# Ledger of designs, part 40: VH-VL binders against Netrin-A (NetA)

Target 1, 267 residues: Netrin-A (NetA), of Drosophila melanogaster (Fruit fly) (q24567r46to312)
Amino acid sequence: EPRACIPDFVNAAYDAPVVASSTCGSSGAQRYCEYQDHERSCHTCDMTDPLRSFPARSLTDLNNSNNVTCWRSEPVTGSGDNVTLTLSLGKKFELTYVILQLCPHAPRPDSMVIYKSTDHGLSWQPFQFFSSQCRRLFGRPARQSTGRHNEHEARCSDVTRPLVSRIAFSTLEGRPSSRDLDSSPVLQDWVTATDIRVVFHRLQRPDPQALLSLEAGGATDLASGKYSVPLANGPAGNNIEANLGGDVATSGSGLHYAISDFSVGGR
Key: E = the ipSAE of ESMFold2; O = the ipSAE of OpenDDE; V2 = 0.75 times the mean of E and O plus 0.25 times the DockQ between their complexes.

## First folded at step 18 (VH-VL; framework fv_iluzanebart)

Design D3 (at its last look DockQ between E and O 0.72; V2 from the best seeds 0.78)
Fold by ESMFold2, look of step 18:
Structure D3 (fold): chain C 267 residues (1-267), chain A 122 residues (1-122), chain B 107 residues (1-107)
Amino acid sequence: as target 1 above (267 residues)
Amino acid sequence: EVQLVQSGAEVKKPGESLKISCKGSGYRFTTYWIGWVRQMPGKGLEWMGMIYPGDSETRYSPSFQGQVTISADKSISTAYLQWSSLKASDTAMYFCARLDTYNWYGQGFDYWGQGTLVTVSS
Amino acid sequence: EIVMTQSPATLSVSPGERATLSCRASQSVSSNLAWFQQKPGQAPRLLIYGASTRATGIPARFSGSGSGTEFTLTISSLQPEDFAVYYCQQYSSYPRTFGQGTKVDIK
């Protein structure tokens, strides 16, 4: 079948607006902490001071290793509170990837969901789940591929404790019809989006030895937890509560989400 | 601060054309839907439609489809509502409003223009 | 389209008392419901979205509840500035539709 001229793939997120549900220092100076090599170090964020602000626009600006800019959430407390990032692409794109780059020394997310919209944020559907407990938390197996009959469905990736600093989702990997996308209306709809929303549910636990040496508190059970996961449409009364492993995240711990780059490949 | 400023009151005759405006400021105009709401004298609120200025995608209530045109010029952060031929029944207050879709827990028209009173009489 | 019916049409209450406003949808709207306040000569003001979440800057005396087809706005201790017309709006399906309004008058 004849092919039409197709635009080049680009980082559709570059300089695109991002709205965060939580930003460190929005209500005045706050304390946040980083965790590295058995050590915790704490600092101050303040949105009124440009040198200590971590706004959402840092997610889609130009970064390099010499001048990394970060968005930072307010410190999280317990479970059940979600932190969200919403990226507006401005028009429909066919997406090939979504990548989140962690800030240096940031605690790693453990459970999170990427949603997409095709109607400029009016409604949302799951795009990708991430968790160390895919089956328990999301009722889905950890899968790297699908069959032809369900290749338009969101999968869950088993997040382990990796040493790499990025979280990546390839929209077409492991989907049988991806070799001939132009002939698959199902996958063309699957990759189409106007907006991306990331919902963070919990952080990975910091090194227990570093936490114990800096705090006198006891260890938290890792077998339990709590979070909310909305259905495919935007947030409404459709949340489902599930247990997560115990978190050490409290306002006193300084744990927070910190992302330096939110990249979206598309055309 | 976020503001929506509408054009001034209009007094028109039946059959005349009209284009009223809504200028947004203090936020990124292109990534929020702008809706239009009619309120006839002594009546409630009616959603007419909305536009996403970023790509000009437009949604109309079926009751207003073909009756008005909703448009935007994103280069000057302005949305428009226009009639090609006014009727006396178009006499009403017209509001523009910004739809906030970024709240995880729901959507809402969070900022409104001051309203434009349109009076159509022979 | 989804018809939103508000009751009562007018509610007369004294300052300091509780007001309860009802909004009923002709079919389920889940929690996709917003409440607005409108005073004479003014634009509507968003009070509640998502059936129960207060908009920024809305006093705690305003609360929303309900899901599906039946919704309630409660004003726990009416203040002089709360005498106005209140509208509900569903945004579950297109077109977005308002109720006809409930006027809250001073008794």
Scores: ipSAE 0.761, ipTM 0.894, lowest interface PAE 1.0, mean pLDDT 83
Fold by OpenDDE, look of step 18:
Parts: C-alpha cells; structure tokens; sequence
Structure D3 (fold): chain C 267 residues (1-267), chain A 122 residues (1-122), chain B 107 residues (1-107)
C-alpha cells in the first residue's frame, strides 16, 4: 500500500511573501509610539533607513529571540483604511494553526479578522474573527458552540481577555470532526488554504493615563470612521459597517499595528 | 521595479504554431496571477485567461478555451501564450498583465507588458 | 458572461473641462470594477480598481464611482495627456470582461 507520505507539519509561512497594506515610514519619516508601564516612548520610522525600517518581510523571517524583528504599520488615523497582511503560501496547505506574535510594547489589536483563500487570492472567506465586541462588530456571538452542522464556519473570540502577546487560531480546535479529519471532506475543505489575510480593524485603547500625557492633537475625524468588513468573497461580499468610534485622543498618539512573527502550521 | 517584458513581434502564416513569452521581474513571480489580453486591430480589450505561476493553475475564457494554451516557467519567471495552429483571425496585439490580489478591493491588472504584435497572413 | 457597455463611444471635450464616462454591467458586479486608460501604441494603464480606488500614481483628477450595474469615471479637469481610450472591466465573475471603450478626444 503506497504509504501516503503524510507530509510533515511545517511552518508554511516561513520565508513566504507577505504583503502589507501599510508600513511605517513608507511615505517618509513617521512617528510611532510604544507603551510600557504606562509610559509612552516615541520613535521615528523610515523605510529608507534599514535601522528604522519595519518591513513586512520581518513577519516570516527566521525568529531570533535575541533579535526581534517587527513589521509596523503606519500610525493609525481614524479615517484610515483597515490595515491588512496577506500571506501567500504558494500552494494548498491543510492548516492547523495561524499565529501572530505581537511586538513588545506595541499597541494591541482589539478587533481583527483572519481570512483564507483557496484560489490564490481570487476569493476570500472569513476564517476567524477576533474582537472584544464580537456581536456588535461582526454580528457573531463570542464562544459559539460548534457542532457538525457548523464546524466549517468562522468563530469569534475575544483576544483582549486574557491579555496575550500572541494571537493564536487553532483551525481544528472545538470542531467535532477534528478527531477524524481524513473522513471529513467538509472539515478538510475548511482547513485548506493557499493564502491567509489578516485584516486589522481596531486597536485596544491605550491606558487612559498614557492618553492624558498625549497632547490632544484635535483630529476631529476619528469619530466617523466607518469600517466595511467584507464577510464573504472579498469586496463583493456583504459588508458589515462597523462604526468603530475612533477616539479623537488616538490621533497623533502614534498608535499602530506591530507584529513580529506570522506563522502558519500546516501540511 | 516591477516589469513585464514580452517577446518581440511575430509574423506567421496560417497553420503555423506560435509561442510568445512574458517575463516578469522586480517581484515574486510565483505569487501573482498573470493574465493574457487580446486586442485586435482597432478593437477593444479581451480577457483570454490567466495563470498562477506557483502551481500553474490556469483559467480560460470560454472563447479562448481550447484555442490557446497558457503556461508558465517559474524558474525563469516567464509566462507563455501559445497556438498550435494560427488563424488569420489571431492577428492582434497580445498583452500580458499582472493581477493584483493583495489589495482588498483589487483584482486589477496593475502592471502590463508592452504587448506582442502577432500578424498572421497568407 | 457579464456584458459591459460603455457610453458614449466617443466623448469630445475641451482641455480643462470635466469628462464623464459611463459603464454599465448586464448584471451586478458589486464594486468589482476597474478602469483602464490606453493611449495609442501603448499598453493599458490601471486607473481605478474597486470602482472608486485610484491606483498608485494616478492623479487626483481621476475618480471612479458607482456600484452594482452603473459606474462612472470622472476626469475633473481634462489635461492634454488624458486624451485616450478608456475601458471598464468587471472582475466579479468569469470570464472577466471589458467594455468596448470610450474614446476621449479633443473638441
């Protein structure tokens, strides 16, 4: 019997191309801020300076705990488009996990969606929702019970409780057919992907004490930021307009998304 | 810089075979779809099909299915369009173009080759 | 297939004037629409994708609007370099299809 060489589980994201919709310093020198122990420290990013650059390639490079490399988005403005990371795996994988390692002292995401493609980015479907407000933002309950009838649907979870430095999505966790994946075409299809896209919608609010030290640069327009989340098949899908009340206080705060590692387990 | 460079103009007779090329540079060739577009003399643009060079997945327009073959050699970052038997009606400009799938709202052809003129005459 | 119909076939406009081009789809394409500019002897250039998003390097005078079946490309103030043929393309379904084009010429 041809022993189907069960391919070894690998990090399918290693050295894979990642495209970021936003990168700090891409339009010139930009100010970004980190938060540690209620203290804000601000720095300058510039893509023309290797020492001040935070490219998307940092997401899938070799992880070195002694030399953490980060991708950083441009500072988030209340009217800005959602920040996206798109990872191309190059071929179909059966995915077991998606992990985002947050950069130290960086602002934390509050709400984001992981999408997958099975056709090399031509169409997209939600893979996992993350939010402190799952029902409000995505119309999905937090901790939805999963049965055989819906084990191929995306769930919503809160990444803010507990506070984590790593956002992990296990594709098979809590799914009844996960014990016998080989006998479940539906679940196999669910975990199969060629591409992964992360869409960041909202950051966690920084500690109010840290905000008080922020000179209220009055960007008035943060309050009206309508974010459209396509829920099915990319831009052609039903968009849930989430009124992400951008706190005016975040304008000029140098808030941004920062990820040190994007890993994807699969075979 | 992203570039698509196509092979030179071709003059052929009916019944002859032809393979034209499109070489990509300045980007990861294997992770972007490459499309082919026909433009007959004085006419509009026609989508022929596209290929994903990473695994050679190919999609055709029904109008061109079986009429042409789209292929790619990822080792040299080159896509191909070929005919087994040319017709006079195949006389046209042929463009290759990169499909941008990385923008959320985008599946536009963002970069184009300069075009290859194919003339088929008896 | 989705049929894309552009109007008018030819649009004569004076430099500095507004040009409005229409594209109609035979069925809804949502916002999966692109606009291209083609000058004589050149490859098409992407202007707009997602019905309303300007491609990189495209001047602000170009704008796209619409959704579903009706789309518009607007050139707010026509420049000499803008005289060309413009094509709309849907990428909502296969096969991908182009409009027949609108020629913008000088009045």
Amino acid sequence: as target 1 above (267 residues)
Amino acid sequence: EVQLVQSGAEVKKPGESLKISCKGSGYRFTTYWIGWVRQMPGKGLEWMGMIYPGDSETRYSPSFQGQVTISADKSISTAYLQWSSLKASDTAMYFCARLDTYNWYGQGFDYWGQGTLVTVSS
Amino acid sequence: EIVMTQSPATLSVSPGERATLSCRASQSVSSNLAWFQQKPGQAPRLLIYGASTRATGIPARFSGSGSGTEFTLTISSLQPEDFAVYYCQQYSSYPRTFGQGTKVDIK
Scores: ipSAE 0.850, ipTM 0.922, lowest interface PAE 0.5, mean pLDDT 88
ESMFold2 (binder alone), look of step 18: mean pLDDT 91; pTM 0.927

Design D4 (at its last look DockQ between E and O 0.61; V2 from the best seeds 0.73)
Fold by OpenDDE, look of step 18:
Structure D4 (fold): chain C 267 residues (1-267), chain A 123 residues (1-123), chain B 107 residues (1-107)
Amino acid sequence: as target 1 above (267 residues)
Amino acid sequence: EVQLVQSGAEVKKPGESLKISCKGSGYRFTTYWIGWVRQMPGKGLEWMGMIYPGDSETRYSPSFQGQVTISADKSISTAYLQWSSLKASDTAMYFCARLDTYNWFGSQGFDYWGQGTLVTVSS
Amino acid sequence: EIVMTQSPATLSVSPGERATLSCRASQSVSSNLAWFQQKPGQAPRLLIYGASTRATGIPARFSGSGSGTEFTLTISSLQPEDFAVYYCQQYSSYPRTFGQGTKVDIK
């Protein structure tokens, strides 16, 4: 009997290409700020300087706890543009988890969506929603129970409770057919992907960070930013409109997205 | 810099086989779709098909299905378009192009193009 | 297949004038539409994708609009280098299809 070589579970993201829609210092030197123990420290990023660059390749490089490498987005200026990370796996994987490790002392995402593609980026579907306001932003209840009838649907969870340095999505957790994946074509399809896209919608409100944001200049139009993410799915793709209330406190504060590791477990 | 470089012009007779090439550079060749587009003399653009070099998944236009073969060799970052038996009607300029699927959701624009390969089939 | 129809076939415009090109789809393609420019002897160049998003390096004078079945490419002030053939392409369904092209020539 041809021993179906059950492929070993691997980090499918290792050394995989990541495309970031935004990278700190891409348009010249930029100021970004970190927050530790209610203290703000600001630095300069510049893509032309390797010592001050935070490229997307850092997301899938060899993880070294002694030398943490980070991708950093441009500072969020309220332009209403979503920041995205797109990982190409190169082939179809059955995914077991998606993990984003946050950079130390970086602002934390409040709301984000993980999308997957099964056709090398031609179409996309929601894979997991994250938000402190799942219903408000995405029209989805937080921590919805999963039954057999909807085990192939994306759920919404709150990443802000508890405060975590790692955002983890287990693709099979809470899904009834997960115990017998081999017998569930629907669930197999659900976990199968060729590409992963992370869309960051907003950062956590810096309560302590806002206090540290000195007289950051005028509340730019963060308040008006309706983010429409076109879902590249078929005719039924609902545009997710997120009304991201522009926190005036984020303007000029050097707030940004920063991820040290993007890992994807699969076979 | 992203570049697609196609093989040179071809002059063939009806019934002959032909394989033209498109070499990508300046990007990860295996992670972007490569499409082929035909342009007959003085005519518009025709989508022939596309291939994902990473796993060689291929999609054809029905009009070109069975008429041509699209393939890729990822080891040398090269896509191919081939005919088993050329016809006079195959006389055209053939372009390869990279499909950008990452800049925007649902975006499938051919953002980089080869310079084209002129194929002339005459008796 | 979705048929893309461009109009007019030829558009004669003076330098500095506004050019408006139309593209119609036989069925809805949502915003899955691209515009290309092709000059003689050259490969096509991507101008617009997603019906309204300019590709990298494309001048601001180029703009795309529309959704569903009706689309427009506008050149606000035609420059000498803009005289070319323009194609629309839908990528909503397979096969992907192009319009027949609009030639923009000098009046």
Scores: ipSAE 0.751, ipTM 0.875, lowest interface PAE 0.7, mean pLDDT 88
Fold by ESMFold2, look of step 18:
Structure D4 (fold): chain C 267 residues (1-267), chain A 123 residues (1-123), chain B 107 residues (1-107)
Amino acid sequence: as target 1 above (267 residues)
Amino acid sequence: EVQLVQSGAEVKKPGESLKISCKGSGYRFTTYWIGWVRQMPGKGLEWMGMIYPGDSETRYSPSFQGQVTISADKSISTAYLQWSSLKASDTAMYFCARLDTYNWFGSQGFDYWGQGTLVTVSS
Amino acid sequence: EIVMTQSPATLSVSPGERATLSCRASQSVSSNLAWFQQKPGQAPRLLIYGASTRATGIPARFSGSGSGTEFTLTISSLQPEDFAVYYCQQYSSYPRTFGQGTKVDIK
């Protein structure tokens, strides 16, 4: 069977540009908060101060255990657009994984979607859903595998169950034809992308004891978990309902998204 | 500051070749489509095509396919529009523009434009 | 190819008054529509994308509405600097196409 030259797998995201819809301190000094154990710790971000700057380029630089760099979004509110990260790979790659590494002590995402483009951002399709409420929020069962007839479809995983510091998507795991990718045009197309977009929809519930230190957006709203904003339909018809009781719950909370690494394995 | 700077006005005769340029600065040139738009004298805007400088993927309007060549040199952040043999009917203003695809899904816009290059092809 | 038809061709409006410009597509373009302003001797300027979202730095007096095949650009209180030609563009399908333009002129 004729085959094109296939380069080795690499981190296709290294030094690739990322565009964030929101970055802490982009319009001036802002307050953000971290929640750990039983305490809230709040700090200031400001893009004019390099020591308090958390730009999107931190997502695709290489970190080490001694010098972790972070991108941070602006604090989320009860109203506003979802937070997005868009990674442009520069050409078509066949992808094997997408990994997001959380910053130390970062608030954890609960619901998010990874999308891909094959036309340099002109159109998008869902790649992976993550949520503690896959059926309720995305209309999809929580699954780790597919049958042969729908192995080219995005699945939903509960990112909250293994409480780990990274969110990982393996593009081929649990897909029957992956054992012989050369013979599956469907899966070859499935793994092909020019761009990856991550949409963050909501954060996990903070520690109840940390809620007692909030100045506004009281414990009742955060305890209920009603601080996600309404979602418009995405390319996949993403229909997350509004958090009707939580608009003020995120005010003053300092909750935000914080990611230290955005890695993409591909060739 | 994002800026697109086009080459200067050209006066040519029919049959001559021409290559006009559009240099981008203040942003990552390789990750935005660059479009070309023609405006004939006294007429409206016509989308000619666009290029993704990162891998040189190119798309042409059917009306312009085979009539012009769109190219880019990403090492100098420059896109080009080229004719191998000009006609008098090519007399027009030509704009380059950057397409922003980083907005919410389905929301795209040519957000920054070059100043235009007037091409005059004498009859 | 989707044909974009703008009306009226010319609109005469007094400063401070409301201007309403129409754009009709020959096929549905959903909300994949942009509006541009062009003054003589200048490049076009993006006003609206996604049918209704104002581009960065565009004054609130500009608003867009519509979906499918019918779209409207409204200038709620026309200023002297708003006298220009306005173009709509669809980007739902290949090729991207512009309307023929509406000239907004001083009455």
Scores: ipSAE 0.779, ipTM 0.898, lowest interface PAE 0.9, mean pLDDT 83
ESMFold2 (binder alone), look of step 18: mean pLDDT 91; pTM 0.917

Design D5 (from G6 with heavy chain T31N; at its last look DockQ between E and O 0.68; V2 from the best seeds 0.78)
Fold by OpenDDE, look of step 18:
Structure D5 (fold): chain C 267 residues (1-267), chain A 121 residues (1-121), chain B 107 residues (1-107)
Amino acid sequence: as target 1 above (267 residues)
Amino acid sequence: EVQLVQSGAEVKKPGESLKISCKGSGYRFTNYWIGWVRQMPGKGLEWMGMIYPGDSETRYSPSFQGQVTISADKSISTAYLQWSSLKASDTAMYFCARLDTYNWGQGFDYWGQGTLVTVSS
Amino acid sequence: EIVMTQSPATLSVSPGERATLSCRASQSVSSNLAWFQQKPGQAPRLLIYGASTRATGIPARFSGSGSGTEFTLTISSLQPEDFAVYYCQQYSSYPRTFGQGTKVDIK
């Protein structure tokens, strides 16, 4: 019997193209800030300077612990659109995990959504929600009981507890049919994807960052930033308007999203 | 820079076969849908179909299903549109275009220059 | 298939004036609508996607609005280079379909 070569689990994201909706220094030199030990250090990014660039390709390059490469978004302004990362896998994979490694000393995401596509980006569905306020932002409980009847639905989890340098999503964790994936077409379909999209909605405001941001001046009216999250198949889905009250204090603070590695396990 | 370069104009007779090409450059060709659009002389745009070069998944308009074949060779970053037997009614400009699926849109953001196909007896 | 109907067929506008183009869908396409500009002898150019989002490099004078079945492309102040044919396209369902086009010419 031809042993169906069970393809080895690989990092399907390795050297895969990533498109970022925002990249620091894309519109010229920009100021971004890092936070370490209650101290703020600010730097300049510029895409025209390789030494000051933070391209999206850094997300899927060879990970070297001795030479961490980062993608950085533009500084988040309260009225700004959600920042997105889209990874194209090029073919269908059965996914086991999605991992985002945060850059050192970078602001941490508070709320984000992982979407998947099974048709090379033509349609999208929520894959996992992350938020400190799952119910408030996404209308989803932070801990939903998962049974066989809903094991193909996206869950919401709090990424702020515990504080980790990695955001990890296990596609099969807590799903009853995960023990016998081969016998569950529904769960197989659930874990199958051609593309992954990460949508960042809000940054965590650690107390030190909030204090430092107060010194950085002008209260831009961040209160009006309506973020639309497509919940269904692509842009045509029901948008949950999350009134992400962007605290006025983030303008000029150089707060941004920064990811060093985007990995996807699958076969 | 993203570019789509199409093959040159074709003059054919009814019943002849034809394969025109669209070569992409400046981007990962395998990771974007390529669509074909027909424009008859003095007429509007017609979506014919599209292909994902990475795995050759193809979608056709019902009006063009079985009438044409869309294919791709990812090794040379080229998409194809072919006819087994041309008709006079196939006389048109044919455009290839890249579909942007990365920005919550599905717009054809880059286009080839077009290939004029003339079928006359 | 979803039928896209554009109006008017021809719009004569003077330079500097506002041009308003309409596109109607036979059924709801949500916001899955794009606008294209085509000049004679050229390929179409993407102007708007998602009904209201300008494509990269598109001047601010171009704006799209609408949802569901009714859509509008507005050129706030027509420039000489804006005289062209404009097409709407839905990408909510298959097959993807274009409107018949609106020709914007000089009055």
Scores: ipSAE 0.869, ipTM 0.936, lowest interface PAE 0.5, mean pLDDT 89
Fold by ESMFold2, look of step 18:
Structure D5 (fold): chain C 267 residues (1-267), chain A 121 residues (1-121), chain B 107 residues (1-107)
Amino acid sequence: as target 1 above (267 residues)
Amino acid sequence: EVQLVQSGAEVKKPGESLKISCKGSGYRFTNYWIGWVRQMPGKGLEWMGMIYPGDSETRYSPSFQGQVTISADKSISTAYLQWSSLKASDTAMYFCARLDTYNWGQGFDYWGQGTLVTVSS
Amino acid sequence: EIVMTQSPATLSVSPGERATLSCRASQSVSSNLAWFQQKPGQAPRLLIYGASTRATGIPARFSGSGSGTEFTLTISSLQPEDFAVYYCQQYSSYPRTFGQGTKVDIK
């Protein structure tokens, strides 16, 4: 008998509404910087100029290798609010992945949280943590799998590498009941979402050689390169503030978040 | 430009049914909760309930549960508030409003102009 | 259901002066509090959410503060267009509930 493979999953984020808490150039022309091969290059963003605009719609629009479109946040400061991206799917989906594609030469996130909602944005729960310091920042071990007692809980992963331009979360990987999802109400609820919110807490420190080009303007402000530290196990949507006492303000460095694609696999 | 446009004023008798409307434009209607708020003459504001037009999920204040029906027709970007049997105490101004869930706040950021409902024998 | 109590019921102030409005919750609402302005014959207008964050397009003379059960709206230099009724609303627990309002009148 002939066998047919019918795709069960689509990119639920394609052309979906997305809102960023911060967009480069929203308050007039701003400077942002990219760091590549021990060098820094800086540019201007301005939302009033289409050629220098990096809006949130770029995250879920048509994208190809010849015409990469980017959303860029405003340059971050160490004491400022965390940057967020909020994506509304419009209905309940069973999700299999959430992927963020970094823009070329973008500074890399070091610490971030993916939240989900099942009530159309009225309440939020952690879906995935990412950090180079999972235990210290989020009170969670870095793990790729769960036991049966905690397969409905968010994990923390250290996937922030210089060679990887993608941040990817597989919703079912390493969860014991995933092989029989249809018989697991717990995992069916786990993968169900109406909205996704990404909260960026920290960027990776830039290459020290690239930072040397900043010394004329304020080299002492760049010693650590860190911006913020999230609260471990903090409540979703409430007063989520980093421990700012150890962070160094880097406003002159032009460091920012830059994402070209926000993909969500679901059905 | 985001707008919510409500249906016109209504004068009704006790026992009659009524369905008032709220049409949204300038945004993706299916992706925001629409709430209904009552203001009785000379009184403050009361949250009645809300609907998510994308899948018609509804929430009601206990004070209004079973007394009104909130619905939506997403094909024409319209939310509705309806009574099966009006009472004189239903005389009030009724507002619809959009709930913004794209930040950590849940603010009603855009409001309709209001629909005055007068119920008198 | 969380009861929101506003004071004073009416506040008489001169243009250019500071107005301070209070809102108290019957139990903690953390920072899940919004402020609205309503002028006669008009719909309410969102001023503040999250207890202290100004909504888009709201002038800097409006500021909110507080957490838990006690909240304040301050209008630092009252303008003629600011004479209105002001409502607080909590959204920590459903149903969402409004305070009874504070009317800000010209002295």
Scores: ipSAE 0.752, ipTM 0.885, lowest interface PAE 0.9, mean pLDDT 83
ESMFold2 (binder alone), look of step 18: mean pLDDT 92; pTM 0.941

